# VH-VL binders against Uncharacterized protein ycf53 (ycf53), part 25

Target 1, 237 residues: Uncharacterized protein ycf53 (ycf53), of Cyanidium caldarium (Red alga) (o19887)
Amino acid sequence: MNRIRFISLILNLDSCDSNIQEYSRLAYVHDLNKLMDENFVSLLLIILKLAKNSKRLQPTYHNVYLFNLLKSYALSEIDGYVLGHFSRGFVNTLMHYKNAQYETLESLLSANNFFEANKFTQQILLELAGEQSKQRNWMYFTDVHSINHQSVSDLNHLWELYSQGNFGFSIQKRIWISVNKNWKKFWKKIGWINSNSKWLKYPGEFMWAVNAPPGHLPLFNQLRGVYVLEFIFDYYL
Key: E = the ipSAE of ESMFold2; O = the ipSAE of OpenDDE; V2 = 0.75 times the mean of E and O plus 0.25 times the DockQ between their complexes.

## First folded at step 11 (VH-VL; framework fv_amivantamab_arm2)

Design r2 (from q5 with heavy chain S105Y; at its last look DockQ between E and O 0.76; V2 from the best seeds 0.00; counts 0 for: pae E 2.03 > 2)
Fold by ESMFold2, look of step 11:
Structure r2 (fold): chain C 237 residues (1-237), chain A 120 residues (1-120), chain B 107 residues (1-107)
Amino acid sequence: as target 1 above (237 residues)
Amino acid sequence: QVQLVQSGAEVKKPGASVKVSCETSGYTFTSYGISWVRQAPGHGLEWMGWISAYFGDTNYAQKLQGRVTMTTDTSTSTAYMELRSLRSDDTAVYYCARDEWFGEYDFDYWGQGTLVTVSS
Amino acid sequence: DIQMTQSPSSVSASVGDRVTITCRASQGISSWLAWFQHKPGKAPKLLIYSASSLQSGVPSRFSGSGSGTDFTLTISSLQPEDFATYYCQQYNRYPLTFGQGTRLEIK
């Protein structure tokens, strides 16, 4: 990858038509080490500032990944830029999410801390469903009706973006539809039950990494039936 | 107020079966699972398995597979554990416990225990 | 199966003493360990979950620590009601397994 292509991808001016993992492993990581010097970093940060101020920058799978890679170089100029312009997080800043808890969620996701991101997602959903759901630490079916549509969409968007499209309620819904809404086939396909159709033990038997089965995260407790998750799939997504 | 009330003590002969009941109250029965734990005299605690009240699906400890059956009756909010082909080393106090499976920890409320004695 | 080994098997102590009980898992269980108190004729009582989190209603003299394979339960100043058998229990994976117990007795 060259410097013009990097700028184009992080600004979402090109499309990536290949597997993200292949592209990131071979092209981006190797190219970034060869591309990054003080002058290019300064130029890139100026261009990002201008793009952000123009309101044209939208988060995508690719530019979220590239922004995280940029941060991984830990140069003081990059760190200063992040603190100055993206203190709320890349996606939160660009999308202007209203719920301040999404800043914490994005921080966890960007650090690949999927276990804590999942716990925090459950906390957010319970708080959105009302005080009784929060106090019980689970949702009764009727509680789900009080959840704001945009809040679910924003939550899902963060999961999609920070998992390169592997996680999120929307991915789960797609898989659920692909098995004709058959719940047991769905649970097996996303890895919540094992080959013997036995529920995995939370938390240690679940996978807390991006290489988990598609749709594996976020978890949603099925102990209390399928109605809440079904409502989320049918109504909110 | 959450309560789990178990059936009374049982005396059985080797080869028989026993069915211990666990009647629950003070919560929505189908919203939780039930785990069963036993303690033989002079021994520690042993998890036997659990059952989902909503779906009726189970997960049994492998050493008991084939001898244990856990069931629920939603109309009475009661869980049952049946242990077949009893041996003298099945003599124990059997406990039921409410099981969250997904929460901070599994077992928040326990029954009072049921002594099952297996002797010839 | 994950074996849980407690030590010591028994402790003789006086009111006011500090007591430490250890628990070792046969393989890593992260922090997914609970501690229980069990008195004759009563159901087990949860003291600690997630290795170090105090269950509500449990006195603050109880504390837990550890991660991975090595865990401890500490009672900072024994009270008369603390004489019981204590169990650790892993919930990292099925089957759930308990330690063999540590009996805490009056000296």
Scores: ipSAE 0.583, ipTM 0.808, lowest interface PAE 2.0, mean pLDDT 85
Fold by OpenDDE, look of step 11:
Structure r2 (fold): chain C 237 residues (1-237), chain A 120 residues (1-120), chain B 107 residues (1-107)
Amino acid sequence: as target 1 above (237 residues)
Amino acid sequence: QVQLVQSGAEVKKPGASVKVSCETSGYTFTSYGISWVRQAPGHGLEWMGWISAYFGDTNYAQKLQGRVTMTTDTSTSTAYMELRSLRSDDTAVYYCARDEWFGEYDFDYWGQGTLVTVSS
Amino acid sequence: DIQMTQSPSSVSASVGDRVTITCRASQGISSWLAWFQHKPGKAPKLLIYSASSLQSGVPSRFSGSGSGTDFTLTISSLQPEDFATYYCQQYNRYPLTFGQGTRLEIK
């Protein structure tokens, strides 16, 4: 990939990259890193500003990655711009999420704190399901019907964006379907059980990084969440 | 009220098998797992293994692999632990405990314990 | 396997004393450590989970602290009913493992 391609992605001039396979995405990320230097970072900041002002900036895998990459340089100009224009988070700002909890979730995801992001995701779901679920700290299948469709979609979107399409309910659903909706095969495929079909111990035996298997996150309690997850797959995605 | 009630004390000879039961009540049995823990006289607590009540998936301590079998009966909300080829060093009090595989407060409820004595 | 080492193996104390028991893990377990109280003829009782969370119904004189590899159980003011054996347990990874125990005896 060249720098012109970068610019095209930031300005959302090429939507074809959204269909890139997982291995292609990884290669893409490596290529992006090779193109980055201080001068190019400054240029990308300018382009980001222009894209934001023209309302052409979209929450894509690439843009989320680039935004985080820009932030990592910790330049005063970048920090000032982020504070002024993206204080709620990159995706929250662009998508106009109303739930303040999604700002917290995005913060965790942007920091690659997938463990806390996972815990917080479970908390959000319980709260969305209703007071009874929250009090029980347990979501029944029947409670899931109370969750707003857009809320689940937004959760999924955040997970996908900050994992470069590696995590999220939609990824899990795709994998689930690919194994003919067989839960044990699904769990094995996403790394919730090992090669010997043994359950992993939460949390130490799970991977809390982007290099985890596709669909590895977010986690659900397999003992309690099978039907919840199935319902999410069938009705919310 | 959550309760775990275990079967009574057992006396076995070396080479025999013992099967201890753990009847549960007061919660949804299939939404949890059961761990088994034992304590030999003069020793500390030892985790033996875990079973998912609904799925029946198990994970045993390596030292007991091949000799222990954990099972569940969902119709009676009862967990079972069978230990085969008993030895004198298997003499211990055996406990079942509720184990929420995904939770932060595992082992919050225990059975009262079952003494298994292995002697010639 | 993760080895859990408690210290001391035994401690003598009087009612009203402050008692501290330590537990060390052979590798990092974050905060996934529990403390149990065990009395003869009774089932072990969960006191602390997640290193510092007090189990419901447990007196506030019990507290837990620590993360990573070093953990501490503290009884602020020892009561007569607190004389027992205490165990730490890691539940971060299989197999679950206990410390060797700390016997708390009356002085």
Scores: ipSAE 0.815, ipTM 0.919, lowest interface PAE 0.6, mean pLDDT 90
ESMFold2 (binder alone), look of step 11: mean pLDDT 91; pTM 0.929

Design r3 (from q5 with heavy chain S31Y; at its last look DockQ between E and O 0.70; V2 from the best seeds 0.00; counts 0 for: pae E 2.1 > 2, grease 20.3 > 18.9, SAP .5 > .496)
Fold by ESMFold2, look of step 11:
Structure r3 (fold): chain C 237 residues (1-237), chain A 120 residues (1-120), chain B 107 residues (1-107)
Amino acid sequence: as target 1 above (237 residues)
Amino acid sequence: QVQLVQSGAEVKKPGASVKVSCETSGYTFTYYGISWVRQAPGHGLEWMGWISAYFGDTNYAQKLQGRVTMTTDTSTSTAYMELRSLRSDDTAVYYCARDEWFGESDFDYWGQGTLVTVSS
Amino acid sequence: DIQMTQSPSSVSASVGDRVTITCRASQGISSWLAWFQHKPGKAPKLLIYSASSLQSGVPSRFSGSGSGTDFTLTISSLQPEDFATYYCQQYNRYPLTFGQGTRLEIK
């Protein structure tokens, strides 16, 4: 990758070939080191400031990934810019999410802390389902009706963007439909049950990394039946 | 209030079978699994396996595979553990415990225990 | 199977003493370890989960630490009701396994 290509991708000005998902899953830290010097970083931060101020910058698989790579480069100038302009998180800032909890979720996802991001997602859903679900620390199947559509859409968007399209309720729904809504085939395909159809042991046998099977995260407890997840798939996505 | 109430003590001969019941109340039975744990005299706790109340799926400790069967009856909110081909070293207190799949901890509620004695 | 080894197998102590029990896993289990208290004639009771998190209703004199393969349960000031057998238990993977137990007795 060259500097012009980098700028084009982070600003969402480039057309992508098919199968970009595979490309986006690769770590580019070594390539980024070849691109970065003091002058390029300064220019890039000016360009990002101008793009943000135009309010036409939209988060994409590419620019979320590239922005996270930029942050990992560990320059004080970058850290200062992020603090000044993206303190709420890249996606949250650009999408103007209203729920303050999504700042925490984005921070966890951007740090590749999928275990804590998954736990926090469950906590958010319980809180959105109402006081009774929060008190019980689990959701009774009818409580899902209290969760608003936009909250689920926003949660899904964060998961999709920070997993290069590998995670989120939307990819889970797509896979569920692809197996003709057969729950056991779905669970096996997303890696919640093993080849012998035995449930994996939470948390240690699940995969907490972006290279997990498509749709693996976020987890959703199926031991209480399929109604809640089915409702999310049918009515919120 | 969540309660797990087990069947009473049993005395069995080697080669027989035993079926211990675990009747649950105070929660939605199909929303949790049930694990079975035993303790032989002078020994520690040993996990035997678990069963999903909703689906009836099981996962048995390999040591007991082929000798143990776990079942549930949703109409009575009761879990059962059957251990076959009993040996003297199967003498133990058998516990049922509620399984917190997706929780940060397991076994939040336990039955009172069932003593099974296997003697010639 | 992940084998869990506790030390010591028993300890005699007086009220007010500080007691430390260790647990070693045969392979890494991250922080997926629980501690249970078990008194004769009673069901086991969960004390600590996730290696260091105190279960609700458990006195603060109980604490847990460790990660990977080496874990510790500490009772900072022993009380009369603490005389029991203590078990560590891993839940990193199936089959779930317990340590052999540590019996805490009155000196």
Scores: ipSAE 0.537, ipTM 0.789, lowest interface PAE 2.1, mean pLDDT 85
Fold by OpenDDE, look of step 11:
Structure r3 (fold): chain C 237 residues (1-237), chain A 120 residues (1-120), chain B 107 residues (1-107)
Amino acid sequence: as target 1 above (237 residues)
Amino acid sequence: QVQLVQSGAEVKKPGASVKVSCETSGYTFTYYGISWVRQAPGHGLEWMGWISAYFGDTNYAQKLQGRVTMTTDTSTSTAYMELRSLRSDDTAVYYCARDEWFGESDFDYWGQGTLVTVSS
Amino acid sequence: DIQMTQSPSSVSASVGDRVTITCRASQGISSWLAWFQHKPGKAPKLLIYSASSLQSGVPSRFSGSGSGTDFTLTISSLQPEDFATYYCQQYNRYPLTFGQGTRLEIK
């Protein structure tokens, strides 16, 4: 990938095929890193500003990654721009999410704090499901029906974007379908069961990083969450 | 009210098997697992293994592999722990405990314990 | 396996005393540590979970602290019913493991 390709991606001038992105994700990241220097960072900031102002900036895997990469340089100009234009988070700003909890979730995800992001995701779902679920600290299947469709979609979107398509309900659903909706096969495929077909211990034996198997996160309670996941897979995605 | 009620004390010969039951009530059995813990006289607590009530998936302590079998009966909300090839050092009080697995408080309810004595 | 080491193995104290028990893990377990009280002839009782969260129904004189590898259980003012053996347990990874226990005796 060259710098012109980067510009095209930021400006959303090229079509992003999800299948291509999935298979070339690691290669893409390596190419990006090779092209990045201080001068190019400055150029990317200018392009980001232009894209934002022209309302052409989209929340894509690439743009989320680039945005985080820009932030990592901790330049005063970048910090000032982020504070002024993306204080709620990159995706929250672009998607106009109304729930303030999604700002917190995005903050956790952007910091690669997937463990806390997972816990917070569970909390959000409980609250969305209603007061009874929140009080029990646990959702019944019947409670899941109360969750707004857009809310689940937004949660999924945040997870996908900040994992470069590695995590999220949509990824899990795809894998689930690929194994004929067999839960044990699904769990094994996404790394919730080890090679000896034994459950992993929460949380220490799970991987809380982007290099985890596809569909590894978010994590649900396998004892209680299978019906929740099934409903999410069938009705919310 | 959550309750775990275990079967009564057992006296066994070396080489025999024992099966301890743990009948649960007051909660949805299939939404939890059951862990088993034992305490030999003069020793501390030792985790033996756990089982998911609904799926029947198990994980046993390595030292007990091949000798222990944990099972559940969802129709009666009862967990079972069978220990085979008993020896004197298996003499202990055996406890079942509710295991949430995913939660922050996994061992919040316990059975009253079952004394298993292995003697010639 | 994660080894849990408690200190002291035994402690003598009087009613009203402040008692502190420590537990060390052989590797980092974050906050996934529980404290149990165990009395003869009774089932173990959960006191603290997640290193510092008080289990429902447990008196406030019990408190837990720590993270990573070093943890502490504190009884602020010892009561007659508190004389027992106390165990720490890590539940971060399989196999679950307990400390060797701390016997709290009346002085």
Scores: ipSAE 0.840, ipTM 0.933, lowest interface PAE 0.5, mean pLDDT 91
ESMFold2 (binder alone), look of step 11: mean pLDDT 92; pTM 0.928

Design r4 (from q5 with heavy chain W101F F102W; at its last look DockQ between E and O 0.66; V2 from the best seeds 0.68)
Fold by OpenDDE, look of step 11:
Structure r4 (fold): chain C 237 residues (1-237), chain A 120 residues (1-120), chain B 107 residues (1-107)
Amino acid sequence: as target 1 above (237 residues)
Amino acid sequence: QVQLVQSGAEVKKPGASVKVSCETSGYTFTSYGISWVRQAPGHGLEWMGWISAYFGDTNYAQKLQGRVTMTTDTSTSTAYMELRSLRSDDTAVYYCARDEFWGESDFDYWGQGTLVTVSS
Amino acid sequence: DIQMTQSPSSVSASVGDRVTITCRASQGISSWLAWFQHKPGKAPKLLIYSASSLQSGVPSRFSGSGSGTDFTLTISSLQPEDFATYYCQQYNRYPLTFGQGTRLEIK
C-alpha cells in the first residue's frame, strides 16, 4: 500500500461500506502505520478537519481507526483539535448521542479496554431495561421490550466501530443465523465454549482484545441471557 | 428464601458408587448452575466441578474426570453428583453450592453438606 | 492450574484483635477472589467476593483488599463467632481453586 492509495481510501469519508468490502479494506488499513510519519500525520489531520467542517465526516470503521491512529501520535495540534471538537468521543460527537453513558463506553472501547466496556455495556442494558432489572442486576427477557430500539442500535454501532467489525450484536446475529440459530454451535463459533464444548470461565478464559473470534463480544450470560440475546437479534437488529 | 438441601450421609465400600442429591428452592433453578465442593478430613476445600442446570453443560475437575457425573432434574429443581470407583481418599463432606456464569456472587448459597465415608 | 497460598496456616488471636490473612495466587487473577468462612459442621459461608466486595449480611468488620496476585482478608475487631477456618478462592479460571485455609483460633 502507498500513501496515494490510502488518501483515496479516506476520501470516501461520507460513504457507508458493506461488511464484506469493509473487511477487505480493513486489512489494508491496518498497514497504514507503515506509511505514517509526522508530515503525513499532519496531512491526515488536515483532511479530518476538512471532513469535519464540511459535515461529511461519518463514523466508519476506517474513520474510527484513523482517528485513534492520529490520537496515538500525541501531537499537540491533534490533542488540541480532539479536545476542542471531539471531547465527548469521536462517534458520540458525530452521532450526537444524548446518553452520557455512551461517552464512557466509547472511552473504554477507544482504549481497547474491552473487559470494562463489556461490563459497562451490561450495566447500560440493565438501566435501559428499567429499575427492576437494575435492582436485580439481572435482565429478564420480558424486560428487553422496555429497551429503546435506538439505544440497542447505538450500542451495537459502538462495538462494531471500535472492533473494526469484529464485535457487536449484529456480528453475533450474523453468526447465529449462519449456524441455524443453534446456541451451542453459536457459542462454539464465537469462542464462548472451547474446542471440547466446555463453557469458558468468566472472565479469565475469555479474550479481551480485538483478536478474539468474531462475535466474541459483548458477552451475555448463557444461563440467563439466551432469550435476551435472541430478542435483541430478532427485534432490535 | 434460597435453600439447598442435600441428601443424608453415605457409607460406601471401595469400588462402589455414591450419588448425592441437592434439592434447591427459593430461586429459578434453571437460571443458575450448581458447583460441587468437597472437604476431606484434615484437608481444605476442593472444587469438583459444576453443571448448568438448564443446558446440562458440565465442567469437572481433571482429577475426577471419568469418575464423576453431575446431572440435574429441572422438574424437581434437584442437582445430583455421582462419584464412581470410590476410594478411601474420597471420604469427605460434599457440598453443593449455587453458581452462575458471571461469577460475581458465586457460591452465595450452600447445601448443608453430605458426609460420604469410604471404608472397607 | 492456579495455586492459592494462604498465610498463615493458623493464627491465635483474642476477641477485639485485628486479624489479617493473606492469600497469594500463582498467577494474576485480577480481582476474582473470594473469601469464605468455614465452621465445623456448617457449610462454608461467602464473606467477600471480587476481592473487596462484602457479601450481603456479612458484618462490616470483615474487609478484603488486593488485586493481581496478593490479597488480604481483614477482621478489624475479632468477635467470638469469628473463630473458624478461612479460605480464599480464585474464580478467574477453571478449575476453581482454594487456598489451603487459615485456622483462626482463640488465644
Scores: ipSAE 0.767, ipTM 0.895, lowest interface PAE 0.6, mean pLDDT 90
Fold by ESMFold2, look of step 11:
Structure r4 (fold): chain C 237 residues (1-237), chain A 120 residues (1-120), chain B 107 residues (1-107)
Amino acid sequence: as target 1 above (237 residues)
Amino acid sequence: QVQLVQSGAEVKKPGASVKVSCETSGYTFTSYGISWVRQAPGHGLEWMGWISAYFGDTNYAQKLQGRVTMTTDTSTSTAYMELRSLRSDDTAVYYCARDEFWGESDFDYWGQGTLVTVSS
Amino acid sequence: DIQMTQSPSSVSASVGDRVTITCRASQGISSWLAWFQHKPGKAPKLLIYSASSLQSGVPSRFSGSGSGTDFTLTISSLQPEDFATYYCQQYNRYPLTFGQGTRLEIK
């Protein structure tokens, strides 16, 4: 990877991304760190400012990852830019999400805090399902019909973007379809049950990192039945 | 209010079986599991296993595998724990407890306990 | 299996005293630790979950701390109703395991 390619990817100027996983692999992260010096960072910030002001910037798997990498350099100029232009989060700012809770979710995801991001996702879903679901701290199967379509789409989008396409309800749905909607095969494939088909102990036996099985996160408690997740897969995605 | 009410004390001989019931009320039975915990006299608490009320799936402590069976009856919102081939060291108070599984805490509500005495 | 070891096995204390009970796990359990109070003839009662989170209805004189392998339950000013046996319990992995208990006795 060179500097021109980096600029092209962070600005989403490539017409075709043939391999999303390419940029999240450890070897590419190592190469990208070697590109960064003060002069290149300064140039990137100027370019990003201009692109944001012109409304040309759209979030993608690649530029979310690259922007998060840029933030990790912890330079005062970068911190000032983030505070001035992306204080609500990169994706929230560009997509103009209405729910302020999505700022918190994005902050957790960008910090690779998947455990807290998962908990917060459940809180958002419960709130969207209605006051009784929120007070009960779980969603009864009929409550899912109260959740609006766009809210599920926005939640899923954040999970996909900050996991380089590894997590989200949409990847879970694709895996579920790939096993002919067989729930036990699905749970095993996404790593919610072990090789002996026994449920993992929450939270310690689950994997809270991007290298977890595809579709591992966010969690949705299946021991209350499969209807809610099935409805989300069939009607909201 | 959530309540778990267990069956009464039992006296059994070695080699017999015991089946303890745990009748629940005040919540949706199939949305939670039931864990079973016992305490022998002079000893601490020991987890025995759990059952999912929705699926009937179980997970038993390895030392009890083959001797314990946990079941539920959804129509009466009741969980059962059967321990077979009783030994004198199975003398204990047996508790049921509600289990949320994927929540932040375990065992939020408990039954009152059932004393099972195994004596020859 | 994760062994949970409590110290001390018993404590004699007076009303108003500050009492500290420790619990050590044989392996790291992050913060997945609960504390229970158990009185004879009653069911165990959850006091603390996630190492430091106070269960609803539990007096604020109870507090928990720790992570990894070392955990502490503290009662800041003992009341007469606090004399009981206390258990720690890990829920990091199956099988769930409890400490052997700490008996808190009136002096």
Scores: ipSAE 0.615, ipTM 0.825, lowest interface PAE 1.8, mean pLDDT 86
ESMFold2 (binder alone), look of step 11: mean pLDDT 92; pTM 0.931

